# VH-VL binders against Probable Brix domain-containing ribosomal biogenesis protein: the designs that were tried, part 19

Target 1, 224 residues: Probable Brix domain-containing ribosomal biogenesis protein, of Pyrococcus abyssi (q9v200)
Amino acid sequence: MMLITTSHRPTRRTRSFGHDLERVFPNSLYMTRGKKTIQELLMEAYDRGYERLLIINVWKGNPLKMTFIKVHPDDWGYLGYLYLHGVKLQREMGFRGLNPIREDMPLVVTTAKRVGLDHLAFAQVFSELTTGKFVPRGDKSLLSIADKYNTDVLAVIERHPRGIVVNFYRLDVTKERAVGPLINVKIWIMEDGRRWDYKEAFGIKVKPRRKEGEAEEGARKDSH
Key: E = the ipSAE of ESMFold2; O = the ipSAE of OpenDDE; V2 = 0.75 times the mean of E and O plus 0.25 times the DockQ between their complexes.

## First folded at step 9 (VH-VL; framework fv_anetumab)

Design z6 (from y1 with heavy chain H99Y; at its last look DockQ between E and O 0.06; V2 from the best seeds 0.00; counts 0 for: pae O 8.5 > 2, placed apart)
Fold by ESMFold2, look of step 9:
Structure z6 (fold): chain C 224 residues (1-224), chain A 120 residues (1-120), chain B 111 residues (1-111)
Amino acid sequence: as target 1 above (224 residues)
Amino acid sequence: QVELVQSGAEVKKPGESLKISCKGSGYSFTDYWIGWVRQAPGKGLEWMGIIYPGDSDTRYSPSFQGQVTISADKSISTAYLQWSSLKASDTAMYYCARYSGEVYPAFDIWGQGTLVTVSS
Amino acid sequence: DIALTQPASVSGSPGQSITISCTGTRSDVGGYNYVSWYQQHPGKAPKLMIYEVSNRPSGVSNRFSGSKSGNTASLTISGLQAEDEADYYCSSYTSSSTYVVFGGGTKLTVL
């Protein structure tokens, strides 16, 4: 599904988050970044048959940004970005030693029951970023959705007071609760112009943005 | 039967306050968003804002941010739209509508409307 | 505040088909499948006719259909009848601060 790596010089927490994602994105691989360039990462992802490249950026020891890139030999490009309030690791949710998924099954992206349009829109966006399958929740249980789509893995988009949460279920591990990781999103941006910002959504008064923070979003596709 | 019933027509002067109501029945009131839509005389529909009564999560159109207050009293299944100081330009029909973002992301149930007339 | 463009009016004769357009951008109509259409007769509240681009609620005639191509959604009314004379509004999800945007409305006249 995807090749997962980090910015240069990751922390242990950021590597743990990458490995947690490896355990919930079917047929995906966490790879140490080392000194690799974007072009080298794209070559490796393409040679291994991955459709996406995911880069986790760290700020002050925490994974705070996820960059999704479409893998293609001539038509690669940045797809979108998640800016995070934070994450909660699988071990912080009480789960250790989960195995990666190597079977051919989809990641299903759905929502909690009774969410708002922001959450439905993000579920669609997240499925595009991850090549997951968006399945509307309605009144259906996660078990019935998983059974219908022949999967054990669901990403569930949930409400949060100041963000949007992605929570992962591995129904082969437990049917009672999410295993994580939990991702608390504060801003998402697609290269096609679609976006969401928690401050706008919740009517939070915007303070002047620090100039350094704006410059740290990274390079664009067309830079080289 | 699912229904939204709005309070009656209002005739007001500029500067007066006003609070109009929208009472929901026949469904789980706290599980669905309630939106407010303005329609000025001879004009189209304009979204004002929306509230989720379950936790009072409230979103306003930029055009109405700070101009009105949207609230709900979930104990009596009622949403409210209120002005602290009316203007003549507030003369319009005001609809409440249920917005179901889970199965059918649209305004599926509408109140009958409340006509507000503000004139000196 | 109106982000979606509709023609101000359209007309047709009984039995004909008519199409009302609703044009937005990739940030609303083009980017999501959350387009809905409302019918409003004079003095009445709007009625939901189409949701999620092309789905009809129970009780809405199959003469009403919806579609989308690129940044333009369309409401098509087949077999036009006198009762179809009304105003029609499209709406879509958009930016997080706006949440929902309506089109300017289209007056349908049945000749």
Scores: ipSAE 0.330, ipTM 0.724, lowest interface PAE 3.9, mean pLDDT 87
Fold by OpenDDE, look of step 9:
Structure z6 (fold): chain C 224 residues (1-224), chain A 120 residues (1-120), chain B 111 residues (1-111)
Amino acid sequence: as target 1 above (224 residues)
Amino acid sequence: QVELVQSGAEVKKPGESLKISCKGSGYSFTDYWIGWVRQAPGKGLEWMGIIYPGDSDTRYSPSFQGQVTISADKSISTAYLQWSSLKASDTAMYYCARYSGEVYPAFDIWGQGTLVTVSS
Amino acid sequence: DIALTQPASVSGSPGQSITISCTGTRSDVGGYNYVSWYQQHPGKAPKLMIYEVSNRPSGVSNRFSGSKSGNTASLTISGLQAEDEADYYCSSYTSSSTYVVFGGGTKLTVL
């Protein structure tokens, strides 16, 4: 499904988050970034048969941004970005040592029941970013959906006071609750121009984005 | 059971300070916004402000900015509304309410209200 | 500043359907789609009846429904009952510094 990595010099928490994602994205792999360039990562992703490269960016010791890149030799490109309020790790949700999914199954992306249009839109976007399959929730149970699509893993888009939450279910682990990680998204931006901002959605005045310099530029200066 | 319990009725004089409380129970207090709503006698609902106890992010209505202070103590799952100097016009019922994670954006849980009477 | 305007009062007989309107002064993309309705009985705290224009919380009667057209949201109560006599408030997020706004409220009398 996807190759997962981080920005340079990730914190322990960020690495943990990467591993958590490896456990919920089918046939995916977390790879230590090291000194690898994006180009090198793309090549490796392609050679290994992954369709996506996910880079987790770190800010102040925590996951801040998720960057999704399409892996294709002739058509690689950025697909979109998720800006995060934060994450809750699987271990923080009471789950440790989950095994990655190596069986062939789709990631089903659905929503909680009775969500808004923004949640539906994000569910579609998230499915595009992850190569998951969007399935409208309707009145169906998660189990019913999982059975229909022959999967044990679901990403569920949920409501949150400070944005939109992605939560993950591993039905092979438990049917009762989400295993995580929980991803709190405050902003998503697609390269095609689609975007959502929780501040705008909730009528909050957006302070002009200080050009947060790409955290990647700071790491290059210290290597000299 | 998810509930918000507010402190009891207050009778005060103009110029006095006051701090009323709203205690949450039955849910993760730090994960939901708590709003304060004023209702003067015989009048409608008026939004005063809101706080996210998890990080104390606080937002005020322009009408109440600088007039009141909203705070929270997450250790005891309590939100506060306080005045440094009460006015007779502050006489009202004050409600705290939670923004629901399931039914956003709305106040799904309400406290019982705190009646504040300010008279000479 | 955004304001929500409601009729001061509406009335109906038992079994009838009534509608309460809530008209915004501004159409905000996103925020104004988050219209909620609250019921308040005398001496009681408000109760959430509708969220996001048309959704009912658990435990709310299916007699209550919400809709929106343009800048006007509507609460419809079908099969009016005596217990429905209350004040009703609409609310919405705003894109201004106000963030949250309430309508002026509507007193519903059941005749």
Scores: ipSAE 0.013, ipTM 0.531, lowest interface PAE 8.5, mean pLDDT 88
ESMFold2 (binder alone), look of step 9: mean pLDDT 89; pTM 0.927

## First folded at step 10 (VH-VL; framework fv_anetumab)

Design w1 (from y3 with light chain T98D; at its last look DockQ between E and O 0.03; V2 from the best seeds 0.00; counts 0 for: pae E 18.1 > 2, placed apart)
Fold by OpenDDE, look of step 10:
Structure w1 (fold): chain C 224 residues (1-224), chain A 120 residues (1-120), chain B 111 residues (1-111)
Amino acid sequence: as target 1 above (224 residues)
Amino acid sequence: QVELVQSGAEVKKPGESLKISCKGSGYSFTDYWIGWVRQAPGKGLEWMGIIYPGDSDTRYSPSFQGQVTISADKSISTAYLQWSSLKASDTAMYYCARHSGEVYPAFDIWGQGTLVTVSS
Amino acid sequence: DIALTQPASVSGSPGQSITISCTGTSSDVGGYKYVSWYQQHPGKAPKLMIYEVSNRPSGVSNRFSGSKSGNTASLTISGLQAEDEADYYCSSYTSSRDYVVFGGGTKLTVL
């Protein structure tokens, strides 16, 4: 499904987060970034049959951003970005040493019960970013949904006071609670122009964003 | 210690209303479903329904839908089962039980039961 | 609707092994994956003995085991003891309707 890596010189926490994601994305692999360029990573992802490249960017020692890239020989490109308030690791949630999923199953993306339109929109976006399958929650149990789609893993979009949370269930591990990692998203941006900002959504006065666009253009020039 | 404590035995007449309670302790009450199970005298267990105290999501057995009301007050870690109008056939032991999680189908903790007797 | 059928009664002598069956009639095959067993002594609340066909909660004796074949789940009690005399109920979760159904119960007598 996905090749997962980090920015250069990741912290221990960021590496742990990458490994946690490997454990909840079916048929995915965490790879040490080393000195590899994005191009090299894309080539490797392609050669290995992955459809997505995920890069976890580090800021001040913590995961800050998740960058999703489509892996295709003729149509590789950035899909979107998640900007994070923070993460809660599986080990912090009481789970250690989970095995990656190597069985053929889909990642089901659904929501908590009684969520708003923003949560539904994000669930769809998250499914697109991850090649997961979006399933409307309705009044169904997570178990019912999992059974219907023959999966043991669900990403559940939940409410949060400061954004949107993605939590992960591994039903083959426990049916009592989520295993994590818990991802707290403050902003998501898709390359197609779709976006969401928690400050805007919650009516929080946002200082005019300086055009963050100029700093990313500098990174694109160095990849040539 | 994780436990569910139910209200005391009730003796009622047909047509009367009743609300019985189940109080949880020793765990996060809002994180677990609470279910009600009926057991008529000398009969088996009957699943009535469940409630999630965190958001009051409630699910009923088809047999009990519209016959009873399940509710919860998370501020005092208490679940309720109530009748608007009791029948003689409602005479039974009623148990509350904890459902281990949203997707975990087993009841792992049980209350001591509340005997409800409805007679003319 | 899921219907679970149990024998009305079973008996055994101390030290013997007994098995209680629970047969489902539902077309929902997925529901049978989540069979639970409960023990109930007279005048007491039920106690969870087995969940998910074959798993034992903490504190439950290893003399209790669960299995399933086809649409029939089984509870086996080995080394039968006097204290095992009780009613036993199977239950099953149905994923299609998200509800639990109990079997009719089995009275176990220790001779």
Scores: ipSAE 0.022, ipTM 0.623, lowest interface PAE 5.5, mean pLDDT 88
Fold by ESMFold2, look of step 10:
Structure w1 (fold): chain C 224 residues (1-224), chain A 120 residues (1-120), chain B 111 residues (1-111)
Amino acid sequence: as target 1 above (224 residues)
Amino acid sequence: QVELVQSGAEVKKPGESLKISCKGSGYSFTDYWIGWVRQAPGKGLEWMGIIYPGDSDTRYSPSFQGQVTISADKSISTAYLQWSSLKASDTAMYYCARHSGEVYPAFDIWGQGTLVTVSS
Amino acid sequence: DIALTQPASVSGSPGQSITISCTGTSSDVGGYKYVSWYQQHPGKAPKLMIYEVSNRPSGVSNRFSGSKSGNTASLTISGLQAEDEADYYCSSYTSSRDYVVFGGGTKLTVL
């Protein structure tokens, strides 16, 4: 499904997150970045038949950004970005040593049963970024959805006070709870102009009054 | 002096188009969301939608999605509410209001209102 | 559907304290996150009286106070005065619907 890598010189936590994603994106591969350029990564992804390249970036020791790139020999391009509040690793959720999924099955993207319109929109966006199959939740159980679409893996979009959460289920591992990783998204941006920001999405917040130029002049050591 | 000044009262017939305005002054117009609120005669306040003039990000109440257009021209610090085809049920007072920001998310500055009357 | 419920009317005598309630229809909508209150005199635009449950904007009398318990927010007006006679609206934001909602309004009559 996708080739997963990091920025140059990743932290241990960022590598763990990349491996966790490899374990929930079917038919995907985590590859060490090393000295590879984007063009070299695109070529490797194309040669292996992946449709997506995912790059995980760090800030202050934590994975803070996911960049999704369409893989195509003549029509490649950036698709979108997730900026994160944070992640929770599979091992922090009590799951260690899960095997990657090498069977032919889709990633299903759905939601919790009661979510807002922004969560439904993000479920569609996340399915586009990952080549997952968006399935509206309604009153259906995760088990019934998984059975209908012949998969063990679901990404479930959930509410969170400060963002949108993606939580992964591996029903072949347990039917009782998510295995992770948990991804807490604060901003998503698509190259086609669609975007979401948790501060703006509450519909009652505004951008900071101080613009970039004013912040750099008045607060060059600290920025907002 | 922070103000929102709205265009004057309108008397229209059903089927006509209309665009009313809300001009902000005394503050950085592009840094605050501007909301539109309807109040039908003898009725309560009803949120219609909101726009961020800095990038024109626009959100609508489900009740008004597809019924009106909210827009802004940041070069003249003005937000707009527009109908392509008015109905008699659009008779109401329409307020614009500035959203106070993330510190205290409320409508802290209100325009004086624009009365729209739609009658045969 | 998400709504805020207010009593249609409330009355009190000068000098008395009165409260106006605002109750959400579900736990996702209640006044727990961002509750604001607006005063509206006839023919006039609304005026913000309380934001973030209990904060007053500059220039609003300390006779106005706000509180919240569970799904119910309350506006309290102490030392009631004749000019307090107006309509009062609560408003809130819910994360599940990502929009602002107003209560139906409460007419305050000063006896």
Scores: ipSAE 0.000, ipTM 0.404, lowest interface PAE 18.1, mean pLDDT 83
ESMFold2 (binder alone), look of step 10: mean pLDDT 88; pTM 0.924

Design w2 (from y3 with heavy chain V103I; at its last look DockQ between E and O 0.06; V2 from the best seeds 0.00; counts 0 for: pae E 15.4 > 2, placed apart)
Fold by OpenDDE, look of step 10:
Structure w2 (fold): chain C 224 residues (1-224), chain A 120 residues (1-120), chain B 111 residues (1-111)
Amino acid sequence: as target 1 above (224 residues)
Amino acid sequence: QVELVQSGAEVKKPGESLKISCKGSGYSFTDYWIGWVRQAPGKGLEWMGIIYPGDSDTRYSPSFQGQVTISADKSISTAYLQWSSLKASDTAMYYCARHSGEIYPAFDIWGQGTLVTVSS
Amino acid sequence: DIALTQPASVSGSPGQSITISCTGTSSDVGGYKYVSWYQQHPGKAPKLMIYEVSNRPSGVSNRFSGSKSGNTASLTISGLQAEDEADYYCSSYTSSRTYVVFGGGTKLTVL
């Protein structure tokens, strides 16, 4: 499904997050980035039969950004980006040593109950990014959904006060709660122009970044 | 206040049918699994089955599969447990209980119980 | 099938600490990780005391605590009070099946 790696010189936490994702994305592999270029990674992903390359970028020692790239010999390209508020690792949720999924099953992407349109939109976007299958939640149980699609793994989009949360269920591990990792998304951007920003969504006034560039042009005109 | 209220005590004869109820209030009834638990006189708790009222997904204990029917009417926030033909061995206290979470968490809310007595 | 074994009875004096054990027979690590404890007074419905091995619901006294070692979960009641006299049941879920199992129950007597 997906080749997962990081930016150069990842922190332990970022590596752990990559491994956690390997455990919830079916038939996916975490690979140490090393000195590999994106081109090299794409080639490797292609050679291995992966459809997506995921790069986890690190900021200040934590996962900041998830970059999704389509792996295709004739049509490789960036698909989209997730900017993160933060993550909660599986180990922080009480789960350690989960085995990756190597059985053929889909990643089902659905939502919690009583979510808004933004959550539905994100669920669709997340399914596109991951090659998952979007399934509207409706009034169905997660178990019912899992059974219907013959999967043990679900990504569930949930509400959060500061963004949108992705949580993961591994029904082969536990049927009581999500195993994680929990991904808190603040911004997502697709290459096709679709985007979502939690500040905009929640009416948080973002101070306009003063375009630094306009101040320099004014000073040059007066010196002549 | 979140609560489950069960129907009253029943006295029946062997061979009779019975349907008892459990009504939820104070929460979104369709969002939580409801389970049934049997307790024979002087005995322990026995899990019978569970239903998700939203889509009526029902899971039974192997011991109770085919012996009882669990159902729900989400329009009135009520779950049901029913027998087509009661046996003397069905004499017990029956509890409904809500799961605390989305799939199979612990039972955090319990009904007061329904006593079913089956005697010839 | 997962079976949970509890002692039939335990006793303690007021102010003492007692422990009730719950031992699983199954190697199913996933299901047994999520042990719950219930208190039941005579003629009353069970009450959730501990979930997920060691978590207390709101309103449950901090005198109740849960732990697990290997295939044995334990409920500890510290500062035993007369009101603690009740039956206690452990419960768990299976990872492979969609059913719940209860222990046989433990009668706690406060002397």
Scores: ipSAE 0.152, ipTM 0.698, lowest interface PAE 2.2, mean pLDDT 89
Fold by ESMFold2, look of step 10:
Structure w2 (fold): chain C 224 residues (1-224), chain A 120 residues (1-120), chain B 111 residues (1-111)
Amino acid sequence: as target 1 above (224 residues)
Amino acid sequence: QVELVQSGAEVKKPGESLKISCKGSGYSFTDYWIGWVRQAPGKGLEWMGIIYPGDSDTRYSPSFQGQVTISADKSISTAYLQWSSLKASDTAMYYCARHSGEIYPAFDIWGQGTLVTVSS
Amino acid sequence: DIALTQPASVSGSPGQSITISCTGTSSDVGGYKYVSWYQQHPGKAPKLMIYEVSNRPSGVSNRFSGSKSGNTASLTISGLQAEDEADYYCSSYTSSRTYVVFGGGTKLTVL
């Protein structure tokens, strides 16, 4: 359901992260960026029936950036952005050689059992960005949620000292712990005006940064 | 304004108990680890341990395990470092510092320090 | 116990570039180990200068840069200024990620 690629000239770590996401977003494909333009990527995604295009950048080193694009014949556009403190790769979590999910099962997005309102809001946002199914956690186990929604894969939104974490479980691999990748979110921005910044949420007063680099790609549209 | 404010300097005798404090403000206290770092006079920094006030998960350096108690009271956004019986070798500056945990490990906010002097 | 080794002292003249090394076992500094650097002036609390090997927090001069090669992390200070005279500590997690370790510290003297 998602075509995953990188900015031009990706680092090895960025490519590894893209492949890790391919292994946890059901019915998704990592595609080498090469010389392809955004318009070419959108056409490829549309022709293959993907609903989202995800572009991963190393945005001036740290933080890493994820750009989500809605794929539609006549109404494509940027949907939202995650700016990251960083990621932890599946191999750094002890998992190598996981296969992509071939079955058409949903990605379930839920939270840790005790979280704040910011985490609940982001779980909804992340489900919209990924076409995942948001499921409120309550006292339910991940296994019971997975069984109810017929899936092996869950994205779990967790507390983190410097942001919001997304951690992925593949219950067909192990029921004991997350397989990753782990995504530590610093800032998220939706094109509809919703946004979050960890410094504002944690009482650190910071003026907005000037936009640089990859944000210019979204601002320079010569065609629809 | 994010800050950690520590309790004042202490002068103690060997065998006495002591509990020093570190109050966090300007941020979500339960969402960050608080570490304790010792610096003996003229010496370097030594990590003593760390606590996550949100669930009281507490980790100690092997050198300090069983020698001190680290705790927190999240209702008043305060972490504590505690001795049941001080020794002269406990004379040092003690810092608390906010830490992001394993994802981006760094002590980004430091308290001003609490000087503890133990002598007879 | 695991240790990070730093030179005891280093010196340079204003305007020069210097490096401070931090060497551990492959378990402490190699691979994906996270390294941070702290500056401490006499009588003051430490200040974070570099995290995750090479990243500067907001408000730290770009004269400070970090790198890693093998089991050795390096802090480089270019364009030395008198105010850079301080003690510098590296820090990392152990390979087990059980606890934090600090290097022994390096006294930087600006001549």
Scores: ipSAE 0.000, ipTM 0.425, lowest interface PAE 15.4, mean pLDDT 83
ESMFold2 (binder alone), look of step 10: mean pLDDT 90; pTM 0.928

